# Miniprotein binders against Mucin-6 (MUC6), part 88

Target 1, 185 residues: Mucin-6 (MUC6), of Homo sapiens (Human) (q6w4x9r395to579)
Amino acid sequence: GHCSLEGGSFVTTFDARPYRFHGTCTYILLQSPQLPEDGALMAVYDKSGVSHSETSLVAVVYLSRQDKIVISQDEVVTNNGEAKWLPYKTRNITVFRQTSTHLQMATSFGLELVVQLRPIFQAYVTVGPQFRGQTRGLCGNFNGDTTDDFTTSMGIAEGTASLFVDSWRAGNCPAALERETDPCS
Below, E stands for the ipSAE of ESMFold2; O stands for the ipSAE of OpenDDE; V2 stands for 0.75 times the mean of E and O plus 0.25 times the DockQ between their complexes.

## First folded at step 16 (miniprotein)

Design pe58 (from pe2 with E85Y)
Fold by ESMFold2-Fast, scan of step 16:
Structure pe58 (fold): chain B 185 residues (1-185), chain A 98 residues (1-98)
Amino acid sequence: as target 1 above (185 residues)
Amino acid sequence: DEEEDIRELVEDAKELLEEARELFEEAKRLAEEGNLEEAERELTEAIYELWEAIFELRLAAYEAGDERLTEELERLAEELLKLIYEVMRLYVEIEREE
């Protein structure tokens, strides 16, 4: 399966459902029991002042118990807060320059990430067949049915992208956007 | 309403494609004249327009109730993706010259 984050604000899920992204937070892109050490992919979006969309992808994060690999639009790769020269290898993950404009993160556990750095920061997620029906997050549930691709973090299928996207926030939004109103007493 | 929505998405995609083609041609002219930085900006803008057009076509294909129409719209999106590869080739060539 293939999931893509393109054009600054467009997402296509593993089941090929397209939607437009409107948010400026860190979001869970992919969680699965198939990822080792409680691994997850996350996408960081910020306000865009230089693109055709309100928001733009600015970084992709792979987080596990052992690693926090960040690939950012300024072409810096860090792990656990330390800048790394490419190619960068761990036991199960290799990050390397695939082309002059692309980086690749290859893994031993069936996940591949390709990041386009220039001219527009974009991400492409490929997962092996073992992930079928076992994914959650912005990339969808990979079950072959696009009608439930907007399944929220609480397991509810929504008809709109906005509620779906909001449910996958990782909780580190800017202070101005993190204040919650009390809905009912 | 669904058919009207699909038509609007396709029409929007056509307008975005026309804008992208004009930006691509202007970028070629600027690159030939040695104005590499402005050419690069025009190419970047063209790629944004093309991704929005592809999104509109993919959304139309998703909403289509007819399998053949869905396949045709998906094929058109793939053709626009090939145009993005052409724009990217010139972008990379310009980077090498800079």
Scores: ipSAE 0.729, ipTM 0.866, lowest interface PAE 0.8, mean pLDDT 83

Design pe6 (from ge1 with E16L E42L; at its last look DockQ between E and O 0.51; V2 from the best seeds 0.68)
Fold by OpenDDE base, look of step 17:
Structure pe6 (fold): chain B 185 residues (1-185), chain A 98 residues (1-98)
Amino acid sequence: as target 1 above (185 residues)
Amino acid sequence: DEEEDIRELVEDAKELLEEARELFEEAKRLAEEGNLEEAERLLTESIYELWEAIFELRLAAYEAGDERLTEELERLAEELLKLIEEVMRLYVEIEREE
């Protein structure tokens, strides 16, 4: 399964459903019992401009009982608040520079993360087949059905991205906004 | 009219594609002249615009009930994506020169 966060405010789920949102919070991208130690992948969005529609991905966070790995747009990698030199390796996670513009987080448990640092901060999440039907968060449920990807943290299917995204907030933040459709359409 | 909206979206995306290609060429020129900063700026802006268009097309394709329309939208999205790839290659080249 492949989930992508692109263009600052766009998401494609594991089931290949595209959607957009504007928010300035930390959101859960991926939760799964397949992630060890209550692991979760999260995305941090912040305001990138003056308009409410100008938000962008600024960091990716992997959080578990043992680690809090943050990859930020300024190329700083931290674990539990401490800056780490690359390549950085912990028990089952390795973060290294893939290219001049890309970092990669490799794991021993079927999660891969590629982060594009420039010119736009983007993230690409890959999970193994063992994750099928067992994922939750902004990346969806990886069950091959796009129509239920907007399932909230409470297990309710939403029709709009904004309510779906808001349900996966990891903190107290303003409500996410979906770009309004052209009123002329 | 949904069909009309899709047509407009397609036309807009085509226009953007052409404009982005022009910007790409301009960025190349600037880079060759040693104006790397401006080249990078243009490329970055182009990428944002292209991604927006790509996702609009993808959303439309997802919602489209007509297979032919879906294919057309996806094809155009792919063309824009190819251009992004070219832009990224140039961007990396410019970074190497800095």
Scores: ipSAE 0.690, ipTM 0.861, lowest interface PAE 0.6, mean pLDDT 92
Fold by ESMFold2, look of step 17:
Structure pe6 (fold): chain B 185 residues (1-185), chain A 98 residues (1-98)
Amino acid sequence: as target 1 above (185 residues)
Amino acid sequence: DEEEDIRELVEDAKELLEEARELFEEAKRLAEEGNLEEAERLLTESIYELWEAIFELRLAAYEAGDERLTEELERLAEELLKLIEEVMRLYVEIEREE
């Protein structure tokens, strides 16, 4: 199965359902019992500053009980908050530079992530056949039926992308009044 | 009605493709002239246009009720993907020269 995050704001699910959304939050891209240690893949979106997309993908995060690997638009890879030189290898995950513009995270548990860093930050998620029917999140449920790919975190199939995407927010996006600002600027 | 929406998506995609091709050709000329920063900007803009066109085609294919139309739309999207690869080759060459 393949799921892609392309063009700043476009998503294509494991069942090939295309949709577009705009939001400034972290979203659950993929959850599955096939991911070890309660693993999840998350996508971070933020204001883009370009006319082609109001918001765009700026980072992808793999989170488990053991790891928090962040691959971000600034091209710095971290694990549990510590910057890592590439190639970076754990017992079951390897992150390496595929080309001058692409990074790859390969795993032993059937998840593969390719991140295009430039000119547009994009992500390509590939999962093995053991994931069929066992995924949830923005990439859909991988069951061969696109009509229920917009299934929310509460298990309700929605007809619109916006309600579906909103249900997959990971954490609470801070209110404006909680942002740190320099009062002298 | 559904067919009219699909036709609109396809026409929008064709317009985006034409715009992307013009950006690509201008970027090639700028790169040959040594104006690498502007060439890079136009290549990036071309790629954004191509992704939007691909999205329109993918959405049209998803909504199509006809197998032949679906296959045609997917084939057009594949052609745009190949063009993105071509644009990316020049982008990488320019980035290396900077």
Scores: ipSAE 0.784, ipTM 0.887, lowest interface PAE 0.7, mean pLDDT 86
Fold by ESMFold2-Fast, scan of step 16:
Structure pe6 (fold): chain B 185 residues (1-185), chain A 98 residues (1-98)
Amino acid sequence: as target 1 above (185 residues)
Amino acid sequence: DEEEDIRELVEDAKELLEEARELFEEAKRLAEEGNLEEAERLLTESIYELWEAIFELRLAAYEAGDERLTEELERLAEELLKLIEEVMRLYVEIEREE
């Protein structure tokens, strides 16, 4: 399956449901029992500096019990708070420059992440067939039925993207319906 | 309602595509003149317009109740992906020469 975060604020789920994103927080992209050591993939959205969208993707995080790998739009890769030179390799994960504008995180457990750094920060998540019906988060549940792709963290299928997105917030940020986290003028 | 929504999404996507093509052509002109910074800015804007157009087409495909129409709209989105690839090639070439 394939999930994408493109154009700053557009998401296409594993079951090919497209939606627009308006949050400024860290969100769970993907949780699955197939990810080792309580692994999860997360997306960080912040206020956009461009006229095309109020919010944009600024970082992708892979978090497990052993690793916190952060890939940021400023082209810094860290693990557990320490900057890493590429290629960076752990037992099960390798992060390397795929092209002049793209980084890839390859894993031994059926997850692949490609991050476009420039001109627009974007992310592409690929998962193997073992993940089918075993995913949760902004990328959907990967069960072949798009009608329940807006399944919240509470297990409820929502009719709107806003409630779905807000349910997958990871951390103490204002809800999309309330206000942005940017400093006041 | 769904048929009207699909039509509006497709029309919006066409407008975004036209704007993206204009930005791409202006970026080419600026690159030829040696104004690489402005060329890169316009290429970036072109790509944003193309992603919005692709989103509108994907949303129309998702809302379509006819498998044939869904496939056609998905094919159109794929053609816009190829155009993004073309815009990206010029973007990368400009970065190489900077």
Scores: ipSAE 0.770, ipTM 0.892, lowest interface PAE 0.7, mean pLDDT 84
ESMFold2 (binder alone), alone request of step 16: mean pLDDT 73; pTM 0.636
ESMFold2 (binder alone), look of step 17: mean pLDDT 74; pTM 0.657

Design pm1 (from gm1 with L45I)
Fold by ESMFold2-Fast, scan of step 16:
Order: C-alpha cells, then structure tokens, then sequence
Structure pm1 (fold): chain B 185 residues (1-185), chain A 83 residues (1-83)
C-alpha cells in the first residue's frame, strides 16, 4: 500500500482516498502492530505564510522505544537528537540519499519512507501486505474501503477531514497560532 | 553537560479525558523545555506520553503530570531510559 503527503497540504490514504490537510501540529501518520518497539510514523506541519491559513509539511518523525528519527525540510537527519551523516544505518533502519532531491528510510519490517526535499517537501509511505487492515492514523486503515478512512484515534468514523486530523494530534502545536491574531505579523 | 533522559509513560484510564488534559500537559512541557508526544496506542485504550530532555526537567514534568492523571483516576506505568 501507498500513502502520500504532497503539495504541502494534500494527503492520499492507503485506500486511495484524497483529502486536504489543515493543521499545524505533529500528527500520527501510521500506527500498526506490525511496527516493532511500539513504532509510529508522524508528520510535523507548520504554517507556510502569515497572510493565509496554508499549512505545509516541515518534518517526518519515526518514533519508537529506541529511536526518534527526524527528517526535516532543511535536509537534516537526526536520531535521538543527534545529527547523522548519510547513509545512516541501525540494525533495522537505513536512511540514505536516493537521489539529489530524495531521501529514503528503508526498514526490515515492511515500512518504506521516501522524502522529496526539493522543490517542495513531500513524503511517500509504502507498506507491505502484512499491514493490510492493520494500520491507523492519517494514512487510513488500509482495509480496501474508503468510507471509513477518516477513523479517529478513538475509533469513530468521521465524514469530514477536520475532526479526523485533529484526533491524530501527537505533539505540541507550533507558535504560528499567535501570528493569526496579529494582523501585521 | 547535563544528562538527558527519555521517559515512556503508559496511562490506563478514559482516553477521552486524558486527551482533554493533553493541552495542560503540552503547557507544562513548554514551560520546562522538554519535548513531548501524547497519543492513543493501537489498542485504543492506553494513552502514551513520551517525553525527553534534561534529567531534572523531565523528572519534574513526570511528577506534575502524575498529579494531573491521578485526579482523573488514571493508572500510570513509567519506563526511563538514558540517552
């Protein structure tokens, strides 16, 4: 299955349901019992401009009990807060430069992440067949039915993206919220 | 150099009530300068609070969060790892 985060604010789920992302926090993209060590893939969004409510992807995070791998739009890769030079390899995860504009995180457990750095920061998530019907998060439940792709963290199927996205918040919201209350910021 | 630690907190309780408290948890994290993630685990029942930073600040964070969760009737299990 394939899930994409494109154009700064567009998401296509594993079941091919497209929606537009509006939010400025850290959100869970993918949770699954197939991910070792309670692993979760997360996306960090921030505002792209002061005059508009546009949001853009600024980082992707893989968080587990052993690793916090962050790939940012600034082309910095860290694990557990330490900057890493590529290729970076652990026992089960390798992060490397696939092309001049793309980084890849390959894993031994059926998850693959490709990040486009330029011209627009974008992410592409690929999971193996063992993940079918066993995913949750912004990338959907991968059950072959798009009508329940907006299933919240509480297990409720929503008809709109806004409540779905808000339910998958996993971290602090950036201070960008204060800029909207100041008309000249 | 200050010692940095990571703490993984498993919270048993009503996830809806715990997530309502998440805003206060994020406020405490910002005040103390620690990084935090709060999310519902795959079981849909257990809430996870993942925090890391300077040892002294993380330990203060954990104590303050325990008081909030205790008022909600939640049960808490804590695992600490040195970074």
Amino acid sequence: as target 1 above (185 residues)
Amino acid sequence: SMKRIRVYIEVEGDPEKILEAAEKIYEIAEELGVEVFVYVREDGITTVIFVEGDEEKVKEFVERVREILKELGAKVEVEEEEL
Scores: ipSAE 0.623, ipTM 0.837, lowest interface PAE 1.5, mean pLDDT 82

Design pm10 (from gm1 with Y8W F50L)
Fold by ESMFold2-Fast, scan of step 16:
Structure pm10 (fold): chain B 185 residues (1-185), chain A 83 residues (1-83)
Amino acid sequence: as target 1 above (185 residues)
Amino acid sequence: SMKRIRVWIEVEGDPEKILEAAEKIYEIAEELGVEVFVYVREDGLTTVILVEGDEEKVKEFVERVREILKELGAKVEVEEEEL
């Protein structure tokens, strides 16, 4: 399965449901019993560039009982607050430079993350077939049905993205709010 | 004196009620200058409160949060690690 975080604030779930949101918080992308030691993949969003009305991905975090690996748009990789030189290896995780503009986090448990650093910070999450039907978070459940992809942290299926996104907030920030369109001309 | 620690607080109780209390938890974190995450585990039953920062501030945070959770009738398990 593949989930993507592209173009600032666009997300495509494992079941290929696209959506967009605006928010400046840390959100749970992926939780699963397949992730060891209470592992979770998270995304950090902040205000972007020249426009205060736009939000963008600024970092991806893998958090477990042993590790807090942060990959930021500034090309800094940390674990538990300490900067790491690449390639960086733990028992089950390797972070390395795949190309001049891409970093990869490979794991032994069926999760792979590819981060594009330039020209726009973007992330691509790949999970093995063992994750099917066993994922939660912004990347959706991986059950082959897009109808329930907006399942909140409480297990409620929503028809729209805003309540879904807000339920996966993992920090002290304002609730996500969809962008209002400008008058046409 | 500026030793940093991380504390995992696992809370068994109604996740909806615990998340409603998260506003107070975040207020305490801001007051003490500690980093905090609050989220529901994959089981949909256990809420995690993860806090990180200077040892003395984190310990004060844990004490204050434990008291809030006790009033909600929640069962709390705490695990500490050095950073």
Scores: ipSAE 0.378, ipTM 0.751, lowest interface PAE 3.1, mean pLDDT 81

Design pm11 (from gm1 with F50Y)
Fold by ESMFold2-Fast, scan of step 16:
Structure pm11 (fold): chain B 185 residues (1-185), chain A 83 residues (1-83)
Amino acid sequence: as target 1 above (185 residues)
Amino acid sequence: SMKRIRVYIEVEGDPEKILEAAEKIYEIAEELGVEVFVYVREDGLTTVIYVEGDEEKVKEFVERVREILKELGAKVEVEEEEL
């Protein structure tokens, strides 16, 4: 399965449902029992441009019991708060420069992440077939049915992207203005 | 030098009620200068609070969060690791 975070704030789920949202928090992108050591992939969004309704991806985080790998738009890669030179290898994860404009995180457990650094920060998530029907988060549930791709962290299928995205918040929201001014909330 | 630690807090209780407390948890983290993530595990039943930072600040964070969770009737298990 393939999930993409493109064009600043556009997401396409594993079941190919496209959506856009405007939020400025850390969100669970992918969570699954197939990820070892309580692993979770997270996406960090922040304000973009002069409009408070514009947001963009600024970092991707892989968090487990042993590792907190952060890949940011400024091309810094850290693990557990320490900057790492590439290629960076752990037992099950390798982060390396795939091209002059792309970094890749390859794993032994069926997850691959490619981030585009330039001209705009974007992320592409690939998971093996063992993840089918066993994913949760912004990338959807990977069950072959797009009508339930907005399933919240509490298991409720929502009709709007904003309620869905808010349910997957995993961190502080330094710029909460967009939520306050949303006329539909 | 300053010792940094991470703590995983596994919370057994109603995830909806625990997530309602997350805004207060984030306020405490900002005050203490620690990094925090709060999320429901893949089982849909257990809420995880991850915190990382200077040992003294993380320990203060954990004590204050335990107090909040106790008032919600939640049970907590804590695992600490040096970074």
Scores: ipSAE 0.625, ipTM 0.843, lowest interface PAE 1.7, mean pLDDT 83

Design pm13 (from gm1 with E52L)
Fold by ESMFold2-Fast, scan of step 16:
Structure pm13 (fold): chain B 185 residues (1-185), chain A 83 residues (1-83)
Amino acid sequence: as target 1 above (185 residues)
Amino acid sequence: SMKRIRVYIEVEGDPEKILEAAEKIYEIAEELGVEVFVYVREDGLTTVIFVLGDEEKVKEFVERVREILKELGAKVEVEEEEL
């Protein structure tokens, strides 16, 4: 499955449900029992430098019992707060420069992350078939049904993206705002 | 140089009740200058408090958070590791 964070404010879930929000928080992007050591992939949003978006993706975090790997828009990679030279390898994770403008985080457990650093910071999440029906977070539940893609952290299906997004906050932050897409954009 | 540690706290109890206390937990983290994340684990039952920073400050954070969670009747498991 594929999930994308693009254009500063857009998300497309593993079941291909598109939505948009504006928020300034760390949000859980992906949780699954398939992630070792209670791993979770998180996305950090802040006030935007991106045209036509009030807020935008500024960093991606992989958090587990062993690691806090951060890949930020300023092209710094840290683990547990310490800057790392690339390629950076842990037991199950390798972070390396895939192209002059892209970093990749490859894992041994079926998760792959590609981040575009320039001209706009964007993230692309790929998960293997073992994750089907076993994901939760902003990327949705990967069950082949888009009607429940706005399932909150408490298991409630919401009608609005903003309530859904707010349930996945991993910080003390203001409520996210749902924005209507510009039909001309 | 200051020694840094990472602490992973598993909190068993009503996640909604524990998340209501998160505002106070974040206030303590800000006072002490430690990094903290509070979220519900993939099982939907366990609340995680992840904290890292200088050893002295993180240990003070953990003790203050334990007091809050004790008042809520929550069961707490703590795992600490040097960075």
Scores: ipSAE 0.427, ipTM 0.783, lowest interface PAE 2.8, mean pLDDT 83

Design pm14 (from gm1 with E35T E52Q)
Fold by ESMFold2-Fast, scan of step 16:
Structure pm14 (fold): chain B 185 residues (1-185), chain A 83 residues (1-83)
Amino acid sequence: as target 1 above (185 residues)
Amino acid sequence: SMKRIRVYIEVEGDPEKILEAAEKIYEIAEELGVTVFVYVREDGLTTVIFVQGDEEKVKEFVERVREILKELGAKVEVEEEEL
């Protein structure tokens, strides 16, 4: 499955359902029993001033019992708060530069993350077939049905993105705010 | 409504050589307004180019990428999925 975080706060789920949200928090992108050591992939959003979105992706975090790998828009990679030079290798994870503007975090457990650093910080998530129907978070449930892609942290399928996104906040942050968009404004 | 598709391009060959072309691949995606990402699989032998978007733009992307990969002598397999 392929999930994308683009253009500030646009998301396309593993089942190809697109949506947009506004919020300034850390959000769970992906949790799965297939991730080792209680692993989770998270996205950090902050205010950016980008047109059509009041928020933008500023960092991606892979968190497990052993590692807290942070890739930030400032092109800094840290693990457990310590800055790392690329390529950076652990037992199961390698972070390396693909191009002048793109990094990849490769794993041995079927997760690949690609980060675009410039001109806009964006992220792309790939999971192997073992993750099918076993994912939860902003990237959806990867079950081949887009109608339940907005399944909240409490297991409720929502018809709209707002309650879905808010349910996946990690940490103590305000709820995401939705603003009406007027095509003439 | 406009038809959207996904295309998976699996490229067999030296990933370092293929990634040298990745800057141009990302540039083409931005020009066409399609979602793309390139990743090296766990095997270290296969590079995947995933693209998603409007059918016309994705097909143009795939043809331009095929020309780049042909110049590199890479073996390419393509799979298309309708959304």
Scores: ipSAE 0.550, ipTM 0.831, lowest interface PAE 1.5, mean pLDDT 82

Design pm15 (from gm1 with V48T)
Fold by ESMFold2-Fast, scan of step 16:
Structure pm15 (fold): chain B 185 residues (1-185), chain A 83 residues (1-83)
Amino acid sequence: as target 1 above (185 residues)
Amino acid sequence: SMKRIRVYIEVEGDPEKILEAAEKIYEIAEELGVEVFVYVREDGLTTTIFVEGDEEKVKEFVERVREILKELGAKVEVEEEEL
């Protein structure tokens, strides 16, 4: 399955349901028992500054008991708060530059993330067949039925995107993107 | 400069009430300068509160959040890790 976060405010779920996103916080994109160590993929959205484009993707976070990998639109990659040079490898995850404008996070557990850095920050999530019917979050439930793609974090199918999105809020945009840089180096 | 820690607070209770309280949790995190995530788990019943930052600030955050969760009648388990 494939889920996309495009144009700063558009999402297409794993079951190919498109919707427009309006929100400026951190949200769960993908949660699944197939992700090791209580893993979850999150998206950080901020206000774009243009009245029509109310929301823009600014970072993607993969959080587990082992890792907190943040890929931000300014091309900074951190794990557990420490800046990393690419390619960056852990036991099950590799982050590398796929092209001059794209970074990829490859995993051993059937999750792939590609982020476009320029001209606009966008994200593409691919999951293997083992995730079918085993996903939750903004990317939907991957069950082959689009009628319940707006299933909230509490398991309720909503008719509107706004209630669905609000149920998946997981944090504050400034807090998730805050980083310390050493001015001495 | 300061020691940094990470804390997971696993909350068993009404997730709707916990999410209502999350706005106050985010406000406390902003005040203290700690990073926080609050999300409902795959069971739809357990909520995880992740917090990370300077040890003193994280400990103050945990104490204040415990008070909020106690008022909601939630069952809480806490795990701390050094960074």
Scores: ipSAE 0.632, ipTM 0.856, lowest interface PAE 1.7, mean pLDDT 84

Design pm16 (from gm1 with V48Y)
Fold by ESMFold2-Fast, scan of step 16:
Structure pm16 (fold): chain B 185 residues (1-185), chain A 83 residues (1-83)
Amino acid sequence: as target 1 above (185 residues)
Amino acid sequence: SMKRIRVYIEVEGDPEKILEAAEKIYEIAEELGVEVFVYVREDGLTTYIFVEGDEEKVKEFVERVREILKELGAKVEVEEEEL
């Protein structure tokens, strides 16, 4: 299955449900029992450009008990807080430059991440068939039914994106539903 | 001070009650200046709390969070790693 984070704030789930993402926090994109060592893929969003009303992807994080791999829009790759030169390889994960504008994180457990660095920071998540019906997070549940793609972290299917997105907040930051009231500040 | 650590907290209990406590956990993290991540695993039984920052601040965070989780009747397992 394929999930995409494009145009700063657009998301398309594994079941091909498109929605607009609005928020400024770290959110869980993908959680699954298929990910080793309690692994989770996360996305960091912040204000976009000079407009406080727009949000954009600024980093993608793969977090497990062993690794905290961060790929940022500044083209810096870190693991556990230390900058790494590419190609960077661990036991199960390799991060390398696929093209002059794209980085790839390949894994031994059926997860692939491609990050576009320029002209716009974007991410593309691919998972193998073993993940079918076993994913949770902003990328949806990968069960072939789009009507429950907004399933919250508590297992409740929502009709709209706002409560769904807020339920997948993973960082110590404001809830996704909260917005700055003065965009000129 | 300059020494940073990472702590992994695995919490077995009612995930709904634990997630309701997440706002208080985030407030403590903001107060202490540590980075925290909280999410529920698909098993529906385990909540994972990841925290990192200055050693003394992270240790204070863990002590305060343990007390909150204890009051919720949760079982807690903690693993520490130096960064």
Scores: ipSAE 0.186, ipTM 0.608, lowest interface PAE 5.1, mean pLDDT 78

Design pm17 (from gm1 with E42D)
Fold by ESMFold2-Fast, scan of step 16:
Structure pm17 (fold): chain B 185 residues (1-185), chain A 83 residues (1-83)
Amino acid sequence: as target 1 above (185 residues)
Amino acid sequence: SMKRIRVYIEVEGDPEKILEAAEKIYEIAEELGVEVFVYVRDDGLTTVIFVEGDEEKVKEFVERVREILKELGAKVEVEEEEL
């Protein structure tokens, strides 16, 4: 299965259902018992500074009990807060430069992530057949039925993208305009 | 330098009620300067609280969060890892 995050607001699920949302939070993209050590793939969205999109994908995070791998739009890769030079290898995960504009995270457990760094930060998720019917998150449930792709974190099928997306929030979600983010000068 | 740790908290209880308390959990995390993620596990039943930061701050976070979860009638299991 293939899932895509494009243009800062567009998602296509593993069952090929397209939808759009405007969020400024960390969201679970993919959660599955097929991911080792309680692994989850997450996407970080923030408000866009450019007129062609209201929101932007700014980072992708792979979080497990052992690893917190962050790939950011600034082309920085960290694991557990430490910057890493590419290619970067762990026991089951390799992060490397696929092209001048793309990074890839390959795993031994059937998950692959490709991020486009330029001109727009975008992400592409591929999962093997063992994930069929065993995925949760923004990328959908991969069961071959698009009518229940908006299944929330609590197992409720929603008719709208907004309620679905909000159920997959996984971080501190500050208001769009917080005083703490304003320049003090 | 200060020792950094990661704590994984599994919370058994009504996920809806636990997620309603997440705003208070985030406020505590901001006060203590720790990074936190709160989400429902792949079973759709267990809520996970994942926290990282300086050992002293993370331990204070865990104790304050335990009190909130106790008031909700939730059971918790905690696993700690050094970074």
Scores: ipSAE 0.563, ipTM 0.809, lowest interface PAE 1.8, mean pLDDT 82

Design pm18 (from gm1 with E42T T46V)
Fold by ESMFold2-Fast, scan of step 16:
Structure pm18 (fold): chain B 185 residues (1-185), chain A 83 residues (1-83)
Amino acid sequence: as target 1 above (185 residues)
Amino acid sequence: SMKRIRVYIEVEGDPEKILEAAEKIYEIAEELGVEVFVYVRTDGLVTVIFVEGDEEKVKEFVERVREILKELGAKVEVEEEEL
């Protein structure tokens, strides 16, 4: 299955349902019992800066009991708060530069992430067939039916994206992101 | 720099009540300058709280969050890792 986060605030679920949202927080993108050690893939959104009516993807986070891998729009890759030189390998995860503008995170458990760094920060999530009907989060439930793709964290199918997206908040609002603070902050 | 730690908290209880308390948990995290993530595990029975930051601040966060969770009647298990 394939899920995409494109154009700053557009999402296409694993079942190919497109939607847009305007949030500025950390959200669960993908959660599944197929991910080891309570792992979750998360997306961090913030205001675009040019238009206050728009929100943009600024980082993707893979969090488990052992790892907190952050790939940010500033081309910085960290694990557990420490900057890493690429290629970076753990037992189950490898992060490397796929092209001059793309990074890839490959895993041993059927999850792949490709991040476009330039000209627009975007993410593409691929999962193996073992994830079918076993996913939750912004990427949907991967059950072959688009009508229930807006299933909230409490298992309720919503007709609109706004309640669905808000139910998948996973961090502080505003977004909890490991970045340098403004010099005046 | 100060020693950094991560704490993984498993909370067994009513996830709806625990998620309602998440606003207070986020306020404490902002006050102490720690990073926190809260979500319900796929089995629906456990709410997970990951917190990361300077050891002193994380330990204060855990103490304050434990008090909130005790009032909800939740069972709490805590696991600490040095970063």
Scores: ipSAE 0.408, ipTM 0.775, lowest interface PAE 3.0, mean pLDDT 81
ESMFold2 (binder alone), alone request of step 16: mean pLDDT 80; pTM 0.782

